# VH-VL binders against Proteasome subunit beta type-11 (Psmb11): the designs that were tried, part 17

Target 1, 253 residues: Proteasome subunit beta type-11 (Psmb11), of Mus musculus (Mouse) (q8bg41)
Amino acid sequence: TTTLAFRFRHGVIAAADTRSSCGSYVACPASRKVIPVHQRLLGTTSGTSADCATWYRVLRRELRLRELREGQLPSVAGTAKLLAAMMSCYRGLDLCVATALCGWDHSGPALFYVYSDGTCLQGDIFSVGSGSPYAYGVLDRGYHYDMTIQEAYTLARCAVAHATHRDAYSGGSVDLFHVRESGWEYVSRSDACVLYRELQKARSLEQELEAKACGIYPEPATPQGARECKELFVEQEEVTPEDCAIIMKTETM

## First folded at step 4 (VH-VL)

Design p63 (from ic03 with heavy chain S31D S57Y S59K, light chain S91D; framework fv_ifinatamab)
Fold by ESMFold2-Fast, scan of step 4:
Structure p63 (fold): chain C 253 residues (1-253), chain A 120 residues (1-120), chain B 106 residues (1-106)
Amino acid sequence: as target 1 above (253 residues)
Amino acid sequence: QVQLVQSGAEVKKPGSSVKVSCKASGYTFTDYYMHWVRQAPGQGLEWMGIINPSGGYTKYNEKFKGRVTITADESTSTAYMELSSLRSEDTAVYYCARDLYEYGSAMDYWGQGTLVTVSS
Amino acid sequence: EIVLTQSPATLSLSPGERATLSCRASQSVSYMHWYQQKPGQAPRPLIYDASNRATGIPARFSGSGSGTDFTLTISSLEPEDFAVYYCQQRDNWPLTFGQGTKVEIK
């Protein structure tokens, strides 16, 4: 699996490969690894299929209940903290769900990494899954906050395609999504092998042209920082089942 | 079709151990946690513990004071519950049940139950 | 641990009558699960998180409640509904069940 997301001036980009596991004797449908949570929030999936799908269903239900009771959806940060806290109730049982929450709220574009042990990190770039080291190689080199929409689309597609080529457990197509103030948009589904071949042709041409122009190369992108997301209850070292109950009660108030 | 099939009834002496099996089929065994619940004759249900089959990570009800051990074998899609230092009050039907995360520790599919009788 | 107290212990009714089963928690809980058990059988899930019917469960079964008081209602008893019913809380470890309410034919 390779999923990635990054925050930039015009929103949040989310992208993923479509490789799924099924028996060699049955048709294997393409996997959807970027899942809508609501109109202005997407989640990526990495981990077992049952875990990922189930936690997004749980999250959607809780967010709907909160909207009904409070008159508005929680912020992306609040949602990330809620998901982390809910999953951490199963801490110690090795629940393996890693996700990026990609959204737009009153503060603008927002991106959080959430892991099932209760980890919650705010950042500008996240990649998850077995292909993520390869995706990061592309993202770290090409990312900057002020990129254009088309530059962002190209970077995301290239990063997933590159990871797909290098990672045995990633493949198929590249799904690309864009979260704006108006909501999320499914931009495209493109064959990863075709994208990778196009990327290689483009890089070969650029290398030839740059060699003829005295070998001037772009500098790698400066990494963006991440900050740890605090649990719903400040100064808590671990989230307990009691914390989960309190969070659910808060959703109904 | 999800099925959980448990091992057969056992009669044990006080102080011995029993190991009950629960063979899962019809779903990916490692995608769901498994609970163990017991029921003494004519009594209610008592939760014993839970296991994540993919890593073998467990959480137990403290009432069993280290007497319970839950394990899982992914190659056979089978969960096990071993209870040691048996007493007459451990006479019960023991159930395995699949965890449904969507509703927080709800148990959606249950084994048929295994009667363990402890007699002195 | 959270103690769940179900009442009544036995409810004697005729087919077609309404059954109302109570589950009271020793402390406030967010949600309650309900199960049905027939003699010689494993429990069957009925209601998840206070009010959500499990797959295949008829509309005559409904759940409600919050805090410490939860109710399972069977609007019109069918012959197959005579069974023992258990509530379960999910708020704290260890998970706990009520002692059960037996719904029997009058």
Scores: ipSAE 0.016, ipTM 0.519, lowest interface PAE 8.1, mean pLDDT 82

Design p64 (from ic03 with heavy chain S31D Y33W S57K Y101F, light chain N92D; framework fv_ifinatamab)
Fold by ESMFold2-Fast, scan of step 4:
Structure p64 (fold): chain C 253 residues (1-253), chain A 120 residues (1-120), chain B 106 residues (1-106)
Amino acid sequence: as target 1 above (253 residues)
Amino acid sequence: QVQLVQSGAEVKKPGSSVKVSCKASGYTFTDYWMHWVRQAPGQGLEWMGIINPSGGKTSYNEKFKGRVTITADESTSTAYMELSSLRSEDTAVYYCARDLFEYGSAMDYWGQGTLVTVSS
Amino acid sequence: EIVLTQSPATLSLSPGERATLSCRASQSVSYMHWYQQKPGQAPRPLIYDASNRATGIPARFSGSGSGTDFTLTISSLEPEDFAVYYCQQRSDWPLTFGQGTKVEIK
């Protein structure tokens, strides 16, 4: 699993891979790892999707009940503290130990990390799951609060795509969400294999153009058979902001 | 609206097992964990364990380790508690009770109780 | 496990009197709940998390306390309030209950 979220001038971004696992011979349906809680609040999941989804169903119900009693939805901070308290009470039963809450309330964009021991931290960037070290590598290089919306989308897609390549437990597609003052939006679902192919093609084209300028022409790659993206892709050292810009350009075509 | 209905009283011999049922209605069964609590005649309440009906994950009081099994059937909205290797000290009223997360495992709705008598 | 000690074991009072029940934990607890039980009946929730009344519970019931010392108060006993009262903690597994306080008619 790779999930990430970050707060910036125009809201909060949440992104996740869609990989879910069954038996070795059974194909699993795509997993949704970013769960809407209400109009201005999303949650990310880690661990098993079924257990994490159960936490969010209970949270949604409790928030609706509190809204009826209090006349307003709890703040993002209040919701994070409630979730932390719930998870802390069920420490012995939980398989979903960490999450990020992404929202917009009267104080503006807000992002919280919640851990099953009752930890509740406010921050600007969080990544959770087995792919998170790889996602952090991309996020730390490209993030700044004043990013444009398109820069934020590109950064999130690149970070998840990079993590899905490096982490055996991540894969499938990249889901991208944006929480604005007006509410959350489901921006896109992009196939991770397609993203890696386009990134590799863009890098190859740049190398070819540079070689042509210098009078050097490398041989074309031979076509391979039909394969999973991870089986065809050679280990990539890192994804740069420049590489991410290429992915964004490819997505608009 | 919310109701928990338990199976009827049972008389069992030492060394046998008993399986008590708790049928839930009036809410989404998988949205709440379910506790099992027992009470020996004239004594206080003793917690046995808990189940998450969504996925069936359980946690048991170590006192009953190896003897208690809690399960849930989502299709019938029914939780079960099976206690094996029964002894006379297992004679008690057994209750199921719904967990209330927001208040730290408070039990907001209780079944009517099932009397299990262990005698030779 | 956390041991809960309730005092007194029995409280003999008349209708209209104030009842004060104590529950002491062997270590600091995060949550303390109160239940009422009448003969032949399942426990009835009264107070959640030290001080929050359960649905349908009359205002004469109130709870207070934190850490290791918790109190349940019934401001003016009604005939239907004569019952056994149990406290229950949640800080660690297993969940534990006090031994109960019996509120009986004098």
Scores: ipSAE 0.006, ipTM 0.497, lowest interface PAE 10.2, mean pLDDT 80

Design p65 (framework fv_nisevokitug)
Fold by ESMFold2-Fast, scan of step 4:
Structure p65 (fold): chain C 253 residues (1-253), chain A 120 residues (1-120), chain B 108 residues (1-108)
Amino acid sequence: as target 1 above (253 residues)
Amino acid sequence: QVQLVQSGAEVKKPGSSVKVSCKASGYTFTSYYIHWVRQAPGQGLEWMGIINPSGGSTNYAQKFQGRVTITADESTSTAYMELSSLRSEDTAVYYCARDLYEYGSAMDYWGQGTLVTVSS
Amino acid sequence: SYELTQPPSVSVAPGQTARITCGANNIGDYSVHWYQQKAGQAPVLVVSYDSDRPSGIPERISGSNSGNTATLTISRVEAGDEADYYCQVWDSSSDHWVFGTGTKVTVL
């Protein structure tokens, strides 16, 4: 698995490989690793797609209930804190242990990393899964907040394609999503090997940019500029153990 | 802009075959699965099958297995649905539709439909 | 086989709210999609993944899904909302797409 997301001037990009265990859907179907939560919110998956889809279904239901009580959907920050609290209640179940929430709310584009131990970090770049060290190598070199939409798409595709080349557990195609104020858009699905070969064959300044973005492999590190959710105003939106039990009993297996 | 444009209406005799085309434009053809769905006059929607245009692998509804063949031509960005051994109950409008996001996903863009009439 | 049951018809006055149900055992465990089909036209996706509204679809149209019933809600109904509406799920056990029986919405 290689999933990534980054926040930039024109929104949030989310991208993922599609490698999965073989199922019966059209001869070993591609895996969904980016899941819509609502019109302006996407989540990435790091466990099994089915397990993570279950958590996102539970989250979607809880967001609907909170919208009815508060008159507005929770912010992306509030949603991230809620998901962290939900996951930490069930950390022993090994369900969807890490995720990135990619959205647009009243404050603009927002990106959060959530881990099942209750960790919740705000940041500009996150990558999750076995291929993430390779993706970070590309992202850290090529990312800047003011990049154009086309630069962002190229960077995301390059990072995932590169990770699929290096990580035995990533492969297939690259799914690319863009979250704007108007909502999320499924931009493309591209064969990872074809992308990787095409990127390597570029002959001009594009090759130099690819070398900067794709050829540098720093050691894996904590995302730069991340802020822990404990220090954010949104800490008020936590799930109690009783709330957690009710939610899981209603929405999950 | 995404478009799926289907071939024109056909009138066929019982026992014959029909092949309907669906030409895609405005996106990368091989990146999205294509469904085929039919609708008999005054009836609901009935799923027939799906194709992955990248590689041509297919899956068909049990009711149509043995009679339906779905294919795709990457060079022309065109999907095809061929239905053989036609019967009067096969009279329907046949639609192609793009898969929004392959795992349990919706069909986000539809062709205009092709009316196939089976009569003697 | 998994079957989605819809009421055959719903009649609603302009400006009122129409609710179209889609019933099946534990349908809340599925992702439900909704299509609008006007006479002589191809279906149009109006709600995906239970409640997501595609770009260009009015905010008057919304969806929900819980337990054994998914619901498409059309508020402040207009004459242009008159159509047949179909719910749809992917049934992973059979690897097939299942459409509901359809509901004809008539705007009086």
Scores: ipSAE 0.005, ipTM 0.470, lowest interface PAE 11.3, mean pLDDT 79

Design p66 (from p65 with heavy chain S31D S57K, light chain D29S Y30K H96Y W97P; framework fv_nisevokitug)
Fold by ESMFold2-Fast, scan of step 4:
Structure p66 (fold): chain C 253 residues (1-253), chain A 120 residues (1-120), chain B 108 residues (1-108)
Amino acid sequence: as target 1 above (253 residues)
Amino acid sequence: QVQLVQSGAEVKKPGSSVKVSCKASGYTFTDYYIHWVRQAPGQGLEWMGIINPSGGKTNYAQKFQGRVTITADESTSTAYMELSSLRSEDTAVYYCARDLYEYGSAMDYWGQGTLVTVSS
Amino acid sequence: SYELTQPPSVSVAPGQTARITCGANNIGSKSVHWYQQKAGQAPVLVVSYDSDRPSGIPERISGSNSGNTATLTISRVEAGDEADYYCQVWDSSSDYPVFGTGTKVTVL
């Protein structure tokens, strides 16, 4: 599994792979790992979507009761604290271990991480699942609060696709959601393998163009400074936001 | 680099208890479940129980209910399996193994195993 | 209780293909994982979620799962493939993992 969410000027992005592992369900259907809670709130799941849907069903019921009693829905922060309290009171093994709550309230876009031990953290970026270290690599380099909507979509798709390629337990497609002031929307489902192949193709082409421009390889005697040109062709193991931007422009053409 | 390192071999008397440790490194300990699985000499793998290190919630195989206690110490990133009222039939190699996030998940990394011998 | 049945042993010549089956009612509706255990060593995950191969596992090892039978296939067998192999699923009714009976693969 790889899920991620981040907060930015135009809302909150949530994205996830669709690979499923099902004990008692039909073998390996595409899994939905981002679940709506209400018009301006989404939750991610760290287990199978069916297992975690139970927690969100209970949460939704409790939010309705509180709205009736208090005259308004709790803030995203209040909802995150409520979920943490609910989860920490249950006994036995938790099948849905960690969630991110992605919403828009009176204070604007809001993102919280909730763990079953009662942990509740506010942040700008969260990634969960076996693929999360790989996704964080892409997110940490590319994220900034003032990114455009298209930059945000590109960053999210690239991060999940990269994690899917590196993590044997993530796969399928990339589901992308956007929470705005007007509510959440399901932006797209894209094949993760296709996204990653296009990224590799874009990087290969850019390296080839740089090699031609440099014009000093394979000459053994080069002028001072020419070594910097050769260094541009050294392969990097990291995927950058610029790499993801290239693949997205290639895909739209 | 993910690693699970278990405590050393033990020889115990019937009726006593044994406590095996499993120290995790290379990942966030509370993000993954830890299983305990044993293997008697020449036999197959037998699941004993699982713990969520975050909060310490456990589930045990019915066969071991009442005799096994699995715990986790978050400050040292160490899981423990204690088996009481030992019998000669409990002679086995005991393994800890890490679980992925998803239900129906695989055990992706295993400890090296701890041989527990129960003899008079 | 849900039980996974494997053949006790499979013998195969170097360069040939070994097939290890894991049988249970409607196992195709479950995700099957496969572990390789060499003598004196801990198990190693070699196939997860029916057919996914973890990083570092040779392409010669593959899996499938359909109906009442899951199969681990080892192509172009090498002496180093000699080991015990176990299948595993989660039994949702008991809420815990179930291991197969194990298959000893001998490379002749």
Scores: ipSAE 0.000, ipTM 0.393, lowest interface PAE 17.1, mean pLDDT 77

Design p67 (framework fv_zilovertamab)
Fold by ESMFold2-Fast, scan of step 4:
Structure p67 (fold): chain C 253 residues (1-253), chain A 120 residues (1-120), chain B 107 residues (1-107)
Amino acid sequence: as target 1 above (253 residues)
Amino acid sequence: QVQLQESGPGLVKPSQTLSLTCTVSGYTFTSYYIHWVRQAPGQGLEWMGIINPSGGSTSYNQKFKDRLTISKDTSKNQVVLTMTNMDPVDTATYYCARDLYEYGSAMDYWGHGTLVTVSS
Amino acid sequence: DIVMTQTPLSLPVTPGEPASISCRASQSVSSYLAWYQQKPGQAPRLLIYDASNRATGIPPRFSGSGYGTDFTLTINNIESEDAAYYFCQQRSNWPLTFGEGTKVEIK
């Protein structure tokens, strides 16, 4: 899994790979790791997909009910605190759920990290999942708050693609979302291996041009191997009756 | 029973704007995304765009982005497709369809389709 | 854009025979592939989603298989009512794209 989100002048970007892993030797369906909560709010998923989907379903319904009763949606911060409080009753159980809430409210773009132990943190950049160290490598070098929309899209795609190439448990495609004042937009779904190859080609060209300017020749480009785009086969994950019970308990909070 | 029904003009002149309405019933309107797909006579299917009827957020096939707008009217359970600068090559049957997962993947229920002919 | 290529484009079959339709993607779409049936004058009907999952109400004679770039729709013991066009559709990349369609004709 690789998910990431970052806040910048023109909104919040959320991006994720689509690989689903539930065992070896069987193909699994695509995993959607960015979930719309309402018009100006997205959530990412990490950990058990069934648990994350359960929490977001309850959260979405609760926010819609509050909007009907109170005439307005809670702020992104208020929503993050609500989710954290709901999860705190399950603190100490092995739920391993980490999420980022990506939204736009009265204060502008907002980003929060929420963990299943009740942790709730505000920040500018979050990446979670087994691929996150690799994504952070790209994000830390390229991120700045005043970047353009296209720079932000490129950065997010490159970070996820880079992580999918290096992390055995990430792969498939890159889902890219942008939350603006007008709402969220599903910007693109792009093959991660293709993106990574393009990134490698661009880096090779820049290195070659720089070396030629100094009278030095770069080492020959590495041959493209059959192992690029290799994906591990995994088993399908099932939703159980116990997952429904969790939804009912969460509504009590 | 889940139903989707397209309505709009059957004939549009070149350079004019097309407006088609998709009316849904038999389920909660705001719970499922709606796609627009078209099919030229004797040809295959072409995806145009998608809308989240809860928030109104949209995504379009870039081929149509400059001409295409999809909007919604929650009070009427309707999604509206508007396309400017129509050309004879836009002659097609236009379908609205409900997204299976509420999130842009496959279309489980379709309208009957409405044929739009673009001719002078 | 991902290009979806279907073979054959026309498939005459006798009732009771199995029929197979292939769909090939220009790049990997993992398991993000759906199949639709369209009868003359009608809207498409979802048969299979995510390569192998049968949609609600679809008879068990329809099955899907495949992963990556190569997919197959299989219709066992084909019936006269199965005369229709069949389309594959990928959801791996935006825009969503469809195959050109296969016409299944009952002899």
Scores: ipSAE 0.000, ipTM 0.424, lowest interface PAE 16.2, mean pLDDT 77

Design p68 (from p67 with heavy chain S31D S57K, light chain S31D; framework fv_zilovertamab)
Fold by ESMFold2-Fast, scan of step 4:
Structure p68 (fold): chain C 253 residues (1-253), chain A 120 residues (1-120), chain B 107 residues (1-107)
Amino acid sequence: as target 1 above (253 residues)
Amino acid sequence: QVQLQESGPGLVKPSQTLSLTCTVSGYTFTDYYIHWVRQAPGQGLEWMGIINPSGGKTSYNQKFKDRLTISKDTSKNQVVLTMTNMDPVDTATYYCARDLYEYGSAMDYWGHGTLVTVSS
Amino acid sequence: DIVMTQTPLSLPVTPGEPASISCRASQSVSDYLAWYQQKPGQAPRLLIYDASNRATGIPPRFSGSGYGTDFTLTINNIESEDAAYYFCQQRSNWPLTFGEGTKVEIK
């Protein structure tokens, strides 16, 4: 898994690979790792998508109840605190270990990292999952708060594609989302192997080191394996779980 | 405001060399690749080549072989298309266009185009 | 070279109707496809990039869909100002190639 999110002048970007866990004997559908919570809030997943989807379902219900009681939805910060408290309270069940909440509220774009031990951190960049060290390498070099929308999209795609190439547990495609004041938008799904090949084409240009869009200098020459990765057709349809077949052991009572 | 402006001769004789200049403004010249695309009268679009204005590295459509050269002048914010041995079939409107966000991705801003007629 | 085939080449439409233009690639281009609009005497204008992303300033009545070899540009509630040529373009392989173009005419 590689997921990432960053806050910038024009909103919050969230991106993730689509590799799912399954046996070699069965077909693996593309995994959905960025989950809408409401029209101005997205959450990422780092554990099993089913476990995290359960927590987001509980969170949506709680936010709705609070809106009815108080006349408005909690802020992104308030929502992150609520999620952290919920996960911490049920920590004995070890459901959904880490997540990032990407949203827009009265204070503008907001990004929070939430961990199952109750940790709740506000920040500008977060990456989670086995590929996150590789994603951070790209993000740290290319990120600036004032980047354009297209620069942000390129940076997110490059970071996930690079992590996919380096991390055995990440793969498939790159899902890209953008949270604006008007709400979240599903920007694209791009094949990670094809995307990585395009990065290598860009690198072959003299002085491509100056085009810091992907922040990928140095390390290391493209291995032959990257070229051997075949384009696998990914379904364009968003993977929507047929939710409610799984029973939640923990209840909000 | 982002602007691209082509300039050059409107008429060239067969076998002569064409030189067109694309002048850009409203953004940092070295941050975006520049494409050249042409369109024969009443016909579709044909991609010619691309340049990275930071390093000057180019890639060309093989159809143009050794006839086509794209270069840059960073001090003037200009990209120059040079094509040798012009033929009447090269009569077209020539456009320069800015690449959207990565090498060869799409073209978000275009010049107005310059019509080049090749005749004797 | 990847060949891009557009259908139809001529599309007469009445204002308020939806219009759809298809683009077929000779081999898979994943989602590396853009759509452009060109009005007479003008340069092309980017409408859609990476198959489904609307470019800055493009009205929401324009949308793109598709993956692999089959792509569609849809114009919902077409307006008289939408009379123009429309071109698809692939960026999966060099050289970049365009479709033949579709002329959308208002009746």
Scores: ipSAE 0.000, ipTM 0.393, lowest interface PAE 19.7, mean pLDDT 77

Design p69 (framework fv_fasinumab)
Fold by ESMFold2-Fast, scan of step 4:
Structure p69 (fold): chain C 253 residues (1-253), chain A 120 residues (1-120), chain B 107 residues (1-107)
Amino acid sequence: as target 1 above (253 residues)
Amino acid sequence: QVQLVQSGAEVKKPGASVKVSCKVSGYTFTSYYIHWVRQAPGKGLEWMGIINPSGGSTSYAQKFQGRVTMTEDTSTDTAYMELTSLRSEDTAVYYCARDLYEYGSAMDYWGQGTLVTVSS
Amino acid sequence: DIQMTQSPSSLSASAGDRVTITCRASQSISSYLAWYQQKPGKAPKRLIYDASNLETGVPSRFSGSGSGTEFTLTISSLQPEDLASYYCQQRSNWPLTFGQGTKVEIK
């Protein structure tokens, strides 16, 4: 699982892979890991999507009751504290253990991390799941609060796609959501392998451009691209915001 | 921009077959399910079935089992719905629609519809 | 199959009126219900999903409520552009089923 969310000038972005674990003999449906709670609030999941969906159903009911009683929905902060309290009562069960709440309230865009032990943290960037270290690598390099909407979408897609390539337990597609003042929007579902392949192409192109700038001309590739009489060198692949920007430039041109 | 574009209207005789196409653009075809829904003139919506374009798995409403076949062509990003042994009661507008899967509602973007008329 | 029954089958109201459409499921569907709007000659458009979540871009005068077997779609201040048929749809169990529809006419 790789889920992520970040707060920026134009709202909150949430994104997740769709891989679901199951036995060899059953089809694994695409898993939904970003769950709508209400018009201006989304939650991510880190355990079984069904278990997390159960928590969000209970949360939605409680929020509706509080809205009726108090005349307004609780703030994102209040909701995060409520969820933390609910989860801590079932600590140690086989349920959703960590989530990010992505919303817009009277104070503007808000993002909270909630852990099953009752932890509740406010922040600008969170990533959860087995792929999160890989997603953080991309997010930490590319994130800034004033990024454009399109830059935010590209960053989120690249971070999840990179994580799916590195994490054996993440994969499938990338779901992308955007929470604005007007509510949340399901932006897209994109194949993670296609996104990662585009990223690799962008990196290869950038490497060729760098070589040409230094007066070095690449030799023509042979069929299958291998140079059998040369030493094979395997380099560690790293994703940068510049790589993601190149993909975006190619898409728009 | 997400678009689902369906094939044009068809007129068929009873007993014939019809194959309606739904070409998608603006998103990754294999990442979303496609539903087929029909609507007889002046009547309501009737669900026919669903296909997963990634692998071609399908599920059909019992009423259409044995007469309907849903397929995909990933090289052209097109979904198909074929209905055989047509009857006059099959006269309807046939829609394809995209599915977010498990998000509490099935169909966020719809094709424009294909009118199929079955007459002698 | 889960039967979805809408009430009323049709209604006529004036601009500015509050309009309520009810949808009843033959068995509990939790909150797995969507509402669609279909204007004459057009494909349906999703308004609400998961019983009460308003689709982005849909006017705030539309709202949904309910759970289990009884659901309502409310239009708080009817506009001429709201002339359409409205359908509820359950996705709790296969096959997916729709209500028979409610025609909303503006006087």
Scores: ipSAE 0.000, ipTM 0.387, lowest interface PAE 15.9, mean pLDDT 78

